# Designs tried in a protein design chat: VH-VL binders against q6zmt9r679to764. Part 15

Target 1, 86 residues: q6zmt9r679to764
Amino acid sequence: DNLLHWLAEELSEENAESLSSTLPLRRSTIQLIKLKNPDDLTEQIHEFLCFWKKSLPTFTDKLRLLARHLRKIGRSDLAEELKFKW

## First folded at step 7 (VH-VL)

Design w15 (framework fv_inotuzumab)
Fold by ESMFold2-Fast, scan of step 7:
Structure w15 (fold): chain C 86 residues (1-86), chain A 120 residues (1-120), chain B 112 residues (1-112)
Amino acid sequence: as target 1 above (86 residues)
Amino acid sequence: EVQLVQSGAEVKKPGASVKVSCKASGYTFTDYAIHWVRQAPGQGLEWIGGINPSGDYTTYRRKFQGRVTMTADTSTSTVYMELSSLRSEDTAVYYCAKDSPYEWEYFQHWGQGTLVTVSS
Amino acid sequence: DVQVTQSPSSLSASVGDRVTITCRSSQSLVYSWGNTYLSWYLHKPGKAPQLLIYEVSNRFSGVPDRFSGSGSGTDFTLTISSLQPEDFATYYCMQGLHTPYTFGQGTKVEIK
């Protein structure tokens, strides 16, 4: 998803570590994604978000849930911007 | 209840390949990674690698890169580990093991083991 | 690679004895949020390894309370408060924070 790629570009390395810890992703999944994309932080974060999104049921309010995760890691600014990219 | 059932013992000649299976049941197959660990005679446990069946992502210990391939068949809930160019040093019991929930990395459940003997 | 070292390599004990096994990692095993990725396994000849303790001190389902884990950062201990006949086995610690995952060399608990 294009929106998730934009979001991945906006997240810093500190944010990426926090986000990967708050999203319900297996540590092995996180490590495998990092190994697959060792020189591309943006792609690592994008794949974290894509795996998380795919794990949720159809009609889950994914935007609201994602905004909640962003606020939890201290990026309420991105949570607000997310509304405009929808 | 969670079970991991492995294929039977194998005897191979040096230079051959072996493919060991691990059939999972009792949980959602795509929610957990399966890892492979071996024990050579008189030695300790050695992690080989793992596969995440949800995305077919694999990671291998560097010494096995180029010789090991891990694959998953979601229709049968089975993981395979293929090791090629076998040497006598590859003689070992090979275990598959299921990892823990999302934030934890430890091996909750293990298969019964598969003895692979490499001899001339 | 993160090195994991156990001590002792072997020990002899009698039923009822208190047994202590130590595990040391070359690097801290603490991840973001304070989770420490160290686990302990029991392994008997002819059987699969089985999980005893995860995240330093949490006993896995069905594991007797005579088994306990403690430690922090790089130094960890497994204690068996009163050794039973079924506890004669080899014990392994494992770090699961960094790939490749690494095991200690094992501690064999033998009958005296």
Scores: ipSAE 0.000, ipTM 0.610, lowest interface PAE 14.4, mean pLDDT 84

Design w16 (framework fv_vulinacimab)
Fold by ESMFold2-Fast, scan of step 7:
Structure w16 (fold): chain C 86 residues (1-86), chain A 120 residues (1-120), chain B 112 residues (1-112)
Amino acid sequence: as target 1 above (86 residues)
Amino acid sequence: QVQLVQSGGGLVQPGGSLRLSCAASGFTFSDYAMSWVRQAPGKGLEWVSGISGSGDETHYADSVKGRFTISRDNSKNTVNLQMNSLRAEDTAVYYCAKDSPYEWEYFQHWGQGTLVTVSS
Amino acid sequence: DVVMTQSPLSLPVTLGQPASISCRSSQSLLHIWGYNYLDWYVQKPGQSPQLLIYLGSNRASGVPDRISGSGSGTDFTLRISRVEAEDVGVYYCMQALQTPYTFGQGTKLEIK
């Protein structure tokens, strides 16, 4: 949870838009999260990540999968740092 | 290359305890979840418990919850199953199994199995 | 818990003939990213189980192409196009979408 919040603080608006598009979240889920946190981009991103994590099978390699998504949106720097904070 | 070597097991009376161990080699142990799967004599496979690569997350089948504890020692490449309050219906061959690489979950490699007999 | 149901439970087959095993789940195993979290294992007499198929249709290393997996969601099939003597054993499907991971009851394939 704390780690996903740190990650949310490091992501820009453009990164958030790309991430929400690549994470397999329903449009209704994205809208609900935005409505609950209208002025807090960090909290929006944090809830996107928490919901994504909750949707994964139990023993899925969450770190590796998250790192792949970060690299895909152009944040390889965060993917590398994530390895040390996970 | 990949080896899973099991130890422990044996005959124990109802209410007793046993500890099973599985020693892994040939892969980066801490990167992979490990599970225990059992098979009662003449019956099918039943997943019992699993542990994440870091050891931070553990899950159990309802039949063993509160009685069995899965743990791992990544410095020694071992996964362990502590079995307490054993019942006759826990009699089975117990297998340790290595999960898949990356985001997929499947049992790529299995140990040789360890027989646990709970009988008075 | 996800319930896995196999059919048939006993499968006598003639050498060289095809064999098929059905596996059904009580809920969809198709994850939102397009993966079916359904595996197939075989347990040969006196041996530990071994992986045959993962994620619905992918063959594990060393598994011959005469063995294939298909299906999606709740309905899956393991097919052997031409049964060989070495195929004798008990076949299990398993869902790994959520814990507890659950196996089908097993299908015993025997040469008649």
Scores: ipSAE 0.006, ipTM 0.662, lowest interface PAE 9.8, mean pLDDT 86

Design w2 (framework fv_vulinacimab)
Fold by ESMFold2-Fast, scan of step 7:
Structure w2 (fold): chain C 86 residues (1-86), chain A 120 residues (1-120), chain B 112 residues (1-112)
Amino acid sequence: as target 1 above (86 residues)
Amino acid sequence: QVQLVQSGGGLVQPGGSLRLSCAASGFTFSDYAMSWVRQAPGKGLEWVSGISGSGDETHYADSVKGRFTISRDNSKNTVNLQMNSLRAEDTAVYYCAKGSPYEWEYFQHWGQGTLVTVSS
Amino acid sequence: DVVMTQSPLSLPVTLGQPASISCRSSQSLLHSFGYNYLDWYVQKPGQSPQLLIYLGSNRASGVPDRISGSGSGTDFTLRISRVEAEDVGVYYCMQALQTPYTFGQGTKLEIK
């Protein structure tokens, strides 16, 4: 979705590695996404986020949870910005 | 002080309808998902339906899908359960329960319960 | 739907003795941040259910230290280290990973 794509554009390669370590995604899923999108960091991150979002429980506060992941990887600035775009 | 006060139970004939209401106070109502959980006499707990804080997302147990409708009025701090086409097996005490606004769900507060009896 | 299975369903216990209730889920409840989306509730005679444990192992406000939750994935345990008279009631586990949220059958804890 558009918001997750915007976010993927704002994240660096180091951020992508941190996210892949903290998001509750299977290692095989992460590797498959990377393999399918070689050298396209934005698409890799976007697919990580989309897959993660689809896996969440029914009434989970997805915005709060995403903001928490962003703060954990050192992107508190994006967590704050996300509040106004969600 | 969180409070959930229920109303609207009673005796109804099979095929009839009832509307249950739950009035909430002591918290920012629109920030929390709300659920209805029922308990048939002498039996266990069964989750019936839930609604997101905004009211945009609703879910139902298969046993009530198509017959029950959950709704909320955030301006009045109420969550409602409209029960249509009632069956004998819907006889139960119905509880409203406050969910969580966070990354997990748990029912921190429960209403006092409302008895619904479906019989001839 | 996720099926929750409790054992035992009837648990007579002598005051001061430990008690344990098992809960098994048909699929893993381990998800975001290593959380297990498994809650425990107790319904005391004549009362509404009340929260005991959320996210597998976290005690709700007011719940004494003698009550604890453990486990991960598909196997969970609620333990009472020393049963007191106030513990009488029916205990339920519930998965909150996906709707419909589902409860175990309930375990009735009674003093012998």
Scores: ipSAE 0.013, ipTM 0.685, lowest interface PAE 8.1, mean pLDDT 86

Design w3 (framework fv_vulinacimab)
Fold by ESMFold2-Fast, scan of step 7:
Structure w3 (fold): chain C 86 residues (1-86), chain A 120 residues (1-120), chain B 112 residues (1-112)
Amino acid sequence: as target 1 above (86 residues)
Amino acid sequence: QVQLVQSGGGLVQPGGSLRLSCAASGFTFSDYAMSWVRQAPGKGLEWVSGISGSGDETHYADSVKGRFTISRDNSKNTVNLQMNSLRAEDTAVYYCAKDSPYEWYYFQHWGQGTLVTVSS
Amino acid sequence: DVVMTQSPLSLPVTLGQPASISCRSSQSLLHSYGYNYLDWYVQKPGQSPQLLIYLGSNRASGVPDRISGSGSGTDFTLRISRVEAEDVGVYYCMQALQTPYTFGQGTKLEIK
């Protein structure tokens, strides 16, 4: 997922904390991903997003849901950019 | 305001083919997944196929896989079901159905139905 | 495939009395965002199916308050608090968590 990796590179540490609390991920899953990638925030965020995407029902509009999460964490700019990169 | 108008049903012999069409209006067609659901006489509902808003993703029930092809033309607001190698057990009323707004999956609107009869 | 099982399949009710229909899934439909990907439809005689309840408990536009959906995970219920003549039809639950989307067998509600 090249697009999810681009997005992970654009998110700050503060955004990552907000996003991980907003995405429907178990605390144990978040902890495991952090332990796997202790010095790589970008890879942590990328794996959060990939895990979230894999957990969604078939035919879910992933773009719209992701945009909604980005708006919730105060990154409406990225939500708008996402429309053209998806 | 949302309308789904179906066409293309009829009587066909086993092994034959038919193409069903569903013309949509009243919403941004390319934003919504579309499905076909059928109902055999006196029986329940069976989902047969679905297509994403962009048309890039298609899914089929095992009973029709390899024989039916779903497609859409977003410039004409139509979704189509090409049915090949038809069998007696494909006899049913076929409904096109519009999926929910982006985040949620439920068939918000249904077409009027088109009868397909496969008989010799 | 997710198997959906309804009970009863035939539901004769007296006008003005309550009615309930059960729907059970072979696996949990509680998923992302806390949603239960379970919907209810009714097909009235000679008509196309129409949406009643989506995502477990949300009423579709125009659906009266006397009709409600409840449940979570694998066990769901559709309730009609006071049955009216217009409620006659076949009721279906459907899971929309994964394709193929699957329906229950249908419950035929008739007035006694």
Scores: ipSAE 0.061, ipTM 0.731, lowest interface PAE 5.9, mean pLDDT 88

Design w4 (framework fv_vulinacimab)
Fold by ESMFold2-Fast, scan of step 7:
Structure w4 (fold): chain C 86 residues (1-86), chain A 120 residues (1-120), chain B 112 residues (1-112)
Amino acid sequence: as target 1 above (86 residues)
Amino acid sequence: QVQLVQSGGGLVQPGGSLRLSCAASGFTFSDYAMSWVRQAPGKGLEWVSGISGSGDETHYADSVKGRFTISRDNSKNTVNLQMNSLRAEDTAVYYCAKASPYEWLYFQHWGQGTLVTVSS
Amino acid sequence: DVVMTQSPLSLPVTLGQPASISCRSSQSLLHSYGYNYLDWYVQKPGQSPQLLIYLGSNRASGVPDRISGSGSGTDFTLRISRVEAEDVGVYYCMQALQTPYTFGQGTKLEIK
């Protein structure tokens, strides 16, 4: 979504690697997303986040869960900003 | 310690409206999702509605969609259920419930319950 | 919607004996993060429901170890190894996989 695209633009390559290792995504899924978007890190990250969101139960506090993952990868600043933009 | 204190409820005629409130204390209210669960006399539990900690996401059971509205005021630590177009079938004890941390995976704490009677 | 079915609905039991309640879901509740999105609650006479077991097998705070949850996917069991007088009440399973959250019909545990 729009907010997930903003978040993808804010994440560095190092952040993306950390995030992909902590999100419960299959390695094959990660590889397919990278293959589809080989030269666009922002789109790779955006698609990781969209796929992760689609995998969650509908009655999930997505904001809080996403904030937790952001804090785990050392981006507490983005977790706090997310509350304002959500 | 966690406390959920409910108010509102009472007797109302079919087609009428009531607002239930649940005042929370003992935890950071805005960090937790809240739900309403009801129980008709002599029957089991039915989940009615839920709202995320931020208030950005709401969900409703099909039986109440378009008639009930869940809302929260994080500055006052309250969650509310506005019930419109009430039917005899809405007669029940209504409980507010606090969800688990991070996800709405389980209801950790429940209020004392508020009786709503819709006279037929 | 996910349908939750409990058995038995009435469970008379002798003090000190074990008791078991079964819960079946119409869909697998094993999902993201490897969790089984199934919880157990008890409602004691005249009281609000209270959490017993969350995410299949985790005991809530204050719940004694004589009460346990097990199972995966579509078949779950709540077991009380030695029933005590305080265990009287109606037990409900609930799925938390998707909205609307749905409960089983309830199992009334009574001392005979």
Scores: ipSAE 0.000, ipTM 0.650, lowest interface PAE 10.9, mean pLDDT 86

Design w5 (framework fv_vulinacimab)
Fold by ESMFold2-Fast, scan of step 7:
Structure w5 (fold): chain C 86 residues (1-86), chain A 120 residues (1-120), chain B 112 residues (1-112)
Amino acid sequence: as target 1 above (86 residues)
Amino acid sequence: QVQLVQSGGGLVQPGGSLRLSCAASGFTFSDYAMSWVRQAPGKGLEWVSGISGSGDETYYADSVKGRFTISRDNSKNTVNLQMNSLRAEDTAVYYCAKGSPYEWEYFDYWGQGTLVTVSS
Amino acid sequence: DVVMTQSPLSLPVTLGQPASISCRSSQSLLHSYGYNYLDWYVQKPGQSPQLLIYLGSNRASGVPDRISGSGSGTDFTLRISRVEAEDVGVYYCMQALQTPYTFGQGTKLEIK
C-alpha cells in the first residue's frame, strides 16, 4: 500500500520503535519482518503496518485506529495528514 | 433514536429481481459498516453481505456471490441490496443491521425485516 | 469458513432458574487487541434479533445484569442467572472475526 509506505518514510527511528511496540503484533510476526529486512527500518515499519492492517476484522475503522496509534506516539500531525491521504 | 427502516421485498418468480432498501437515522451513517442478514422460514440466521462505512469494501456469503450487490448512499443514509437471479432458496426475511466502527464488530441495531418470497 | 456450534438446541427452563447456552467455534476467535470476536443475539417471537453481548463478555445497552457472557478462544457460554418470562426466544452466537460472519444454529429457550 503506497499510503502506508509514505507513512513509514515519515516516521523517525524513535517513532518507528514506539509504533511497533504499541501495534498488537505477535512476537513471531515482528521477528519474521525484521529478519526479512535487517538493514531497512522503513521497510520493517511498512511491513508492520501492512500486517497490522491485514490482521484487523473486516470492517474495522482502520483509519481511526491508525490515527489513534499515531497520536499515542506523539505524531498527531501525521494523524491529521492521514485523513487527506487515506 | 437510532432507527433502521426497511422497504422493498415481496413475491417474485424464480430468476427475477428485487431491491431492498434500509433507511438509517440517529447516527453518523458513513462511520459504520452495514450488513444484511436473512432468515429462511423456521430456520436460523445467515449473514448475507456487508459494506464498509465508505462503501469501498463489500463482502458476500458464497450462496449469494455474483447474484446480489450491496451498495450505500451516504448522502441519503441508505444501504441497498440488489438481488438478481433469485432462487427458491433465497426465500427469507431480510434484515439490515448496523455494524461497529472500531476494532470490533457487532450488530447493535436491526431493521424490522422485509419478507422476500421466491416461488413459481 | 468458521463453523459455530451451539448446545443445547432446545432449552426448557423453569421461571427463576438459571440457564446456560454453549457456543464452540472451529477456530480461535481471540485476535487483535486481545478481543474475542464473538457476539450473542436473541430473537424474541415476532421480533428482529437484538444484541445481548459483544466481544465475548460485554453487555449491550439495556441488557440486564442477570445475562452474562464468558469464555475465550473456541469455547463460550451465555448464562442467565434467573430466567424471566421476557427471556423466551431463540439465542444465537456469531463469530465476527472474518467474513462470512457465521451464526450458531440457535437455541430455543422456552418456559416449562
Scores: ipSAE 0.053, ipTM 0.749, lowest interface PAE 5.8, mean pLDDT 88

Design w6 (framework fv_vulinacimab)
Fold by ESMFold2-Fast, scan of step 7:
Structure w6 (fold): chain C 86 residues (1-86), chain A 120 residues (1-120), chain B 112 residues (1-112)
Amino acid sequence: as target 1 above (86 residues)
Amino acid sequence: QVQLVQSGGGLVQPGGSLRLSCAASGFTFSDYAMSWVRQAPGKGLEWVSGISGSGDETHYADSVKGRFTISRDNSKNTVNLQMNSLRAEDTAVYYCAKDSPYEWEYFQHWGQGTLVTVSS
Amino acid sequence: DVVMTQSPLSLPVTLGQPASISCRSSQSLLHYYGYNYLDWYVQKPGQSPQLLIYLGSNRASGVPDRISGSGSGTDFTLRISRVEAEDVGVYYCMQALQTPYTFGQGTKLEIK
C-alpha cells in the first residue's frame, strides 16, 4: 500500500487523467472519488489505485499490471523504478 | 521444465495432524501463487487453500479454516500444508498446483498428488 | 461462494462424434479487463488434473484445436469437435474470479 501512495505523489494531473481512463474503473466510481477528495489530486490518485487493486482477482500479479499501465501513460520511468521497490 | 514433487501424507486417526510438502523446480518460485486442491475418493475437485508468491496473503476454503495452515519457504522452493484436527471428511488425494506465468492463467501445473487417509 | 454447475454429469460418446459440456456460474464471471475468469481442466484415469482452457476460450499449450471453449458471463461450453480415445476422463470447469475457487461437479466422458 505504501508503494501506491508513493506513485500517487509522482503522478501529474495529466498522468492521473490518462491512468483513470486506462484502469478498468467505472465512471461513477471515479466521480465519487473526486467528490470525496476535492482539490487533492494525490489523494484522488491514491484512491483510484487502491480501488483498482482491491477490485482485481486474488493472486493477480498486481505489480506487473501496474507497470504495464504506467508504460501506457508514458511513465516508463516509474515502471522501471517499481523493480527497485520490489 | 516445471516440476512439482509432493511428499507427506499417510494414515492418521481423527483429531490427528499431518504435514504435506510440495517441492518446486524449473521456475522462479517466489513469482507465483501456489494452491492446494483435494479430491475425496470417487468425488470431484475441491480447492482448499492458496498462498501468494511473497507468502503475505493466504486464503482458505471454509471447510478447513482454522484447522489447516498454508505456508511457503521461498529460499527452499517449497509450499507446505499443515493439517490439524483432521476429520474423516478430509480423506482425499491432495494436489499442489502452480499459478501460471501470466496474470490470467490458473493452475498451469499440478503435482502428482498425495493420499491422506483419516480413519480409526 | 460462487456455485458452479455442470451438465451432463455422464457423457457417453462414440469415437469421431462431437461432445459438448455445459458449465453455469451462480454469478457473472465477466470482470475487469473484459475477461471471463473460467478455466477448464481434464483428469484422465490415474493422472493429475491438467489445464485445457483458461479465461473462457484460450487453449493451454499442447491442447489440440478440436477442443474449444466458449461462452461469457454465467454460461460456458467446452466442445470437442471429434472425440478421440485420449479424451476419456473427467472434465471440470472452475471459476478463478475469487477465492474460494470453486469447481463444477465434473463430467465423465467415456467411449460407448
Scores: ipSAE 0.035, ipTM 0.724, lowest interface PAE 6.4, mean pLDDT 87

Design w7 (framework fv_vulinacimab)
Fold by ESMFold2-Fast, scan of step 7:
Structure w7 (fold): chain C 86 residues (1-86), chain A 120 residues (1-120), chain B 112 residues (1-112)
Amino acid sequence: as target 1 above (86 residues)
Amino acid sequence: QVQLVQSGGGLVQPGGSLRLSCAASGFTFSDYAMSWVRQAPGKGLEWVSGISGSGDETHYADSVKGRFTISRDNSKNTVNLQMNSLRAEDTAVYYCAKDSPYEWEYFQHWGQGTLVTVSS
Amino acid sequence: DVVMTQSPLSLPVTLGQPASISCRSSQSLLYSWGYNYLDWYVQKPGQSPQLLIYLGSNRASGVPDRISGSGSGTDFTLRISRVEAEDVGVYYCMQALQTPYTFGQGTKLEIK
């Protein structure tokens, strides 16, 4: 997903740690993604977002939830940009 | 300055149709969900319908489902409510309302209201 | 549907005194990430409704500090610390957790 990859490129290591704490992902899933992509922070974050998206019901407002997670981790700037890219 | 200007109200007989319009200015219209909320004379507020910024998602209260259709024209900055098979119970002031930046959370701005009277 | 219940429905208040309105939901409005999907609106005589508080406790632009929202889950309170003449109106809580969005019955605040 181009949108999720763009977000992964914009997020810092600190953002990644905060995001992994706020997204409802299993610890084992987070660990496996990190192990699979040890030298690629962008890919780690991208896979966190992809797994999160796939875990949501079909009729869930994914954009709204993603924007909320971004504001919670202190990236209100990205949350605002998100509404123009979705 | 955000402005929502409503039109299209009036008197109609039971079984008739009316189309309400809300013209928006002062913000990027396509980025915000829009809703219609009504208020019967002397009564409280009732949410009627909502449409996402893109127009891809619509919601309706059970009382109007199958009779009312919400739509929007993002090129003209308008949201519309097509009301068919009108009943006396639909008599109300209808407000259009602009949603929050994240959609589906709260109504930041409200239009002036349009009176719809359904009576014989 | 989520049922919203307000109390009291009529609230006569003396100028300068505090006022409180309660709002109860039939199910929890607390969602993941700690937000309560409960908003407060006021409709002043002859006017359209206007936003006061969003997501439980956040004050809308232009709303004075004397008006505050609190609560979590199913029980919420709107408080006015010192009532002024401009506060006259009907106050509504609304849940935005799920569609259809539902409002409380409204609380009419009047100066006695």
Scores: ipSAE 0.007, ipTM 0.623, lowest interface PAE 10.5, mean pLDDT 86

Design w8 (framework fv_vulinacimab)
Fold by ESMFold2-Fast, scan of step 7:
Structure w8 (fold): chain C 86 residues (1-86), chain A 120 residues (1-120), chain B 112 residues (1-112)
Amino acid sequence: as target 1 above (86 residues)
Amino acid sequence: QVQLVQSGGGLVQPGGSLRLSCAASGFTFSDYAMSWVRQAPGKGLEWVSGISGSGDETHYADSVKGRFTISRDNSKNTVNLQMNSLRAEDTAVYYCAKGSPYEWEYFQHWGQGTLVTVSS
Amino acid sequence: DVVMTQSPLSLPVTLGQPASISCRSSQSLLHSYGYNYLDWYVQKPGQSPQLLIYLGSNRASGVPDRISGSGSGTDFTLRISRVEAEDVGVYYCMQALQTPFTFGQGTKLEIK
């Protein structure tokens, strides 16, 4: 999922921690993803986003929800840019 | 003050076409998914189609796939349902419904309904 | 498609008495954010449907405390603690977990 990987590359470690707390992911899921990718922040974030996306109902406006989460963590710039890449 | 005002219903012969419209006011239209739900005379509710706030994502019930097209014009605050190849079983009151404001799906507000009668 | 089954389909009730409607889904509706993607609507005679309960148990604006939703996964209940004349109508549960969104058959609540 190319777009989510691009987004993962743009997020800092601080952004990643904030994002993982706002996305509705279980602590056990977060821990497993970190254990699978101990030295790769980009892969950790990418897997968080992929897991989040596949957990959503079929009709959910994923772009709008993702933009909302990005604004919550202080990355309104990425939320705006996402509209062009989605 | 959310308002959904519907138009475009009527009587049509099998195989004909109709276009339903729903004009929205009182909220930021482009932020909300919109759906169409129908009710055949004396029957229950059936979800027909939905469109995301941006208009990029559309969904249809199997009973209408390939015949109905949902669209929206965010500059005019309007959602439309183009109904082609109409059948007697499409006879129903059609409601437009405003979706949930954020992360979950429910129909917060409903239009007054538009009667569509398909008779042979 | 997710199949929604309501019971009873006809519910005659005496004013002031409690009423309950059951809704069952063919698969679990417990999903994202820990929510149950189940909503309840009522259609009063001659009116458009209106939202009563969303996401399993949350009361919509203007809905009185005597009306409540409960349940999780596949089994849900709408309860009216004391039926009033204004409660007459057809009640529908709806799953919003996946498209197509599907409704139960409807339960007609009438005063005896």
Scores: ipSAE 0.006, ipTM 0.664, lowest interface PAE 9.8, mean pLDDT 86

Design w9 (framework fv_vulinacimab)
Fold by ESMFold2-Fast, scan of step 7:
Structure w9 (fold): chain C 86 residues (1-86), chain A 120 residues (1-120), chain B 112 residues (1-112)
Amino acid sequence: as target 1 above (86 residues)
Amino acid sequence: QVQLVQSGGGLVQPGGSLRLSCAASGFTFSDYAMSWVRQAPGKGLEWVSGISGSGDETHYADSVKGRFTISRDNSKNTVNLQMNSLRAEDTAVYYCAKDSPYEWEYFQHWGQGTLVTVSS
Amino acid sequence: DVVMTQSPLSLPVTLGQPASISCRSSQSLLHSYGYNYLDWYVQKPGQSPQLLIYLGSNRASGVPDRISGSGSGTDFTLRISRVEAEDVGVYYCMQAYQTPLTFGQGTKLEIK
């Protein structure tokens, strides 16, 4: 999960909002994570990513999906870096 | 008007090499992923390789890994497929295809195809 | 790899009649955001393949409304409500959910 923490540190406030709306997480899960970490944006994002990864089928190309997500929220730079750190 | 114009096919002996090129026009080339898809005579379609808009990410089918290299020159609007260690089963019409803006979603436009024949 | 299976592989149809092609994937192509990463292409005689339907049910530019895509997860259908002479060709489904991208075997639609 060190890679997901690195990603969380690179994402801005705007990215956090976009990410939480596009990741396939239930609203209750998103709310719980935000309430648990009210003043720690990095930890909120890290927990969103960890829950997302755990929710996916084992046979899913997680790198491809995550890279696609990063591109959709305007972070193609992070999508490119991701492939070398995955 | 989107156009993909291919070149570089031909006849080659097993173990030989060929370089296919695809010249693109009518769209902002660097914003779109590109792929190569092949079709053996009388058979179906097989995806071969893909490259991201920036050129920094590449993917290959297992059948060609280590032998084929996809690359692009965004200053010239060209995507290339370098094919090494060619085998008889690589005989096919090779198509270049323009992908979606978000990569690997759908092939919006296809080139005219380039025949590659690998035989003695 | 995700295996794509089409049926039928040969589809003779009378002009003006409906035609349907089925495509089944070995695993779900439904992303949690609601997208089905399944596309349909047609290759007309002597031509390059062309996009018909992308992401399950969206028609590509220039595709008439008599051609539609439906389904979700592992089972998909391409339907032509009234077959015309221009529809002759080989139809392929493709999954774009995971690399390597994989195609079905193809369905040859012919006028009888």
Scores: ipSAE 0.000, ipTM 0.627, lowest interface PAE 10.8, mean pLDDT 85

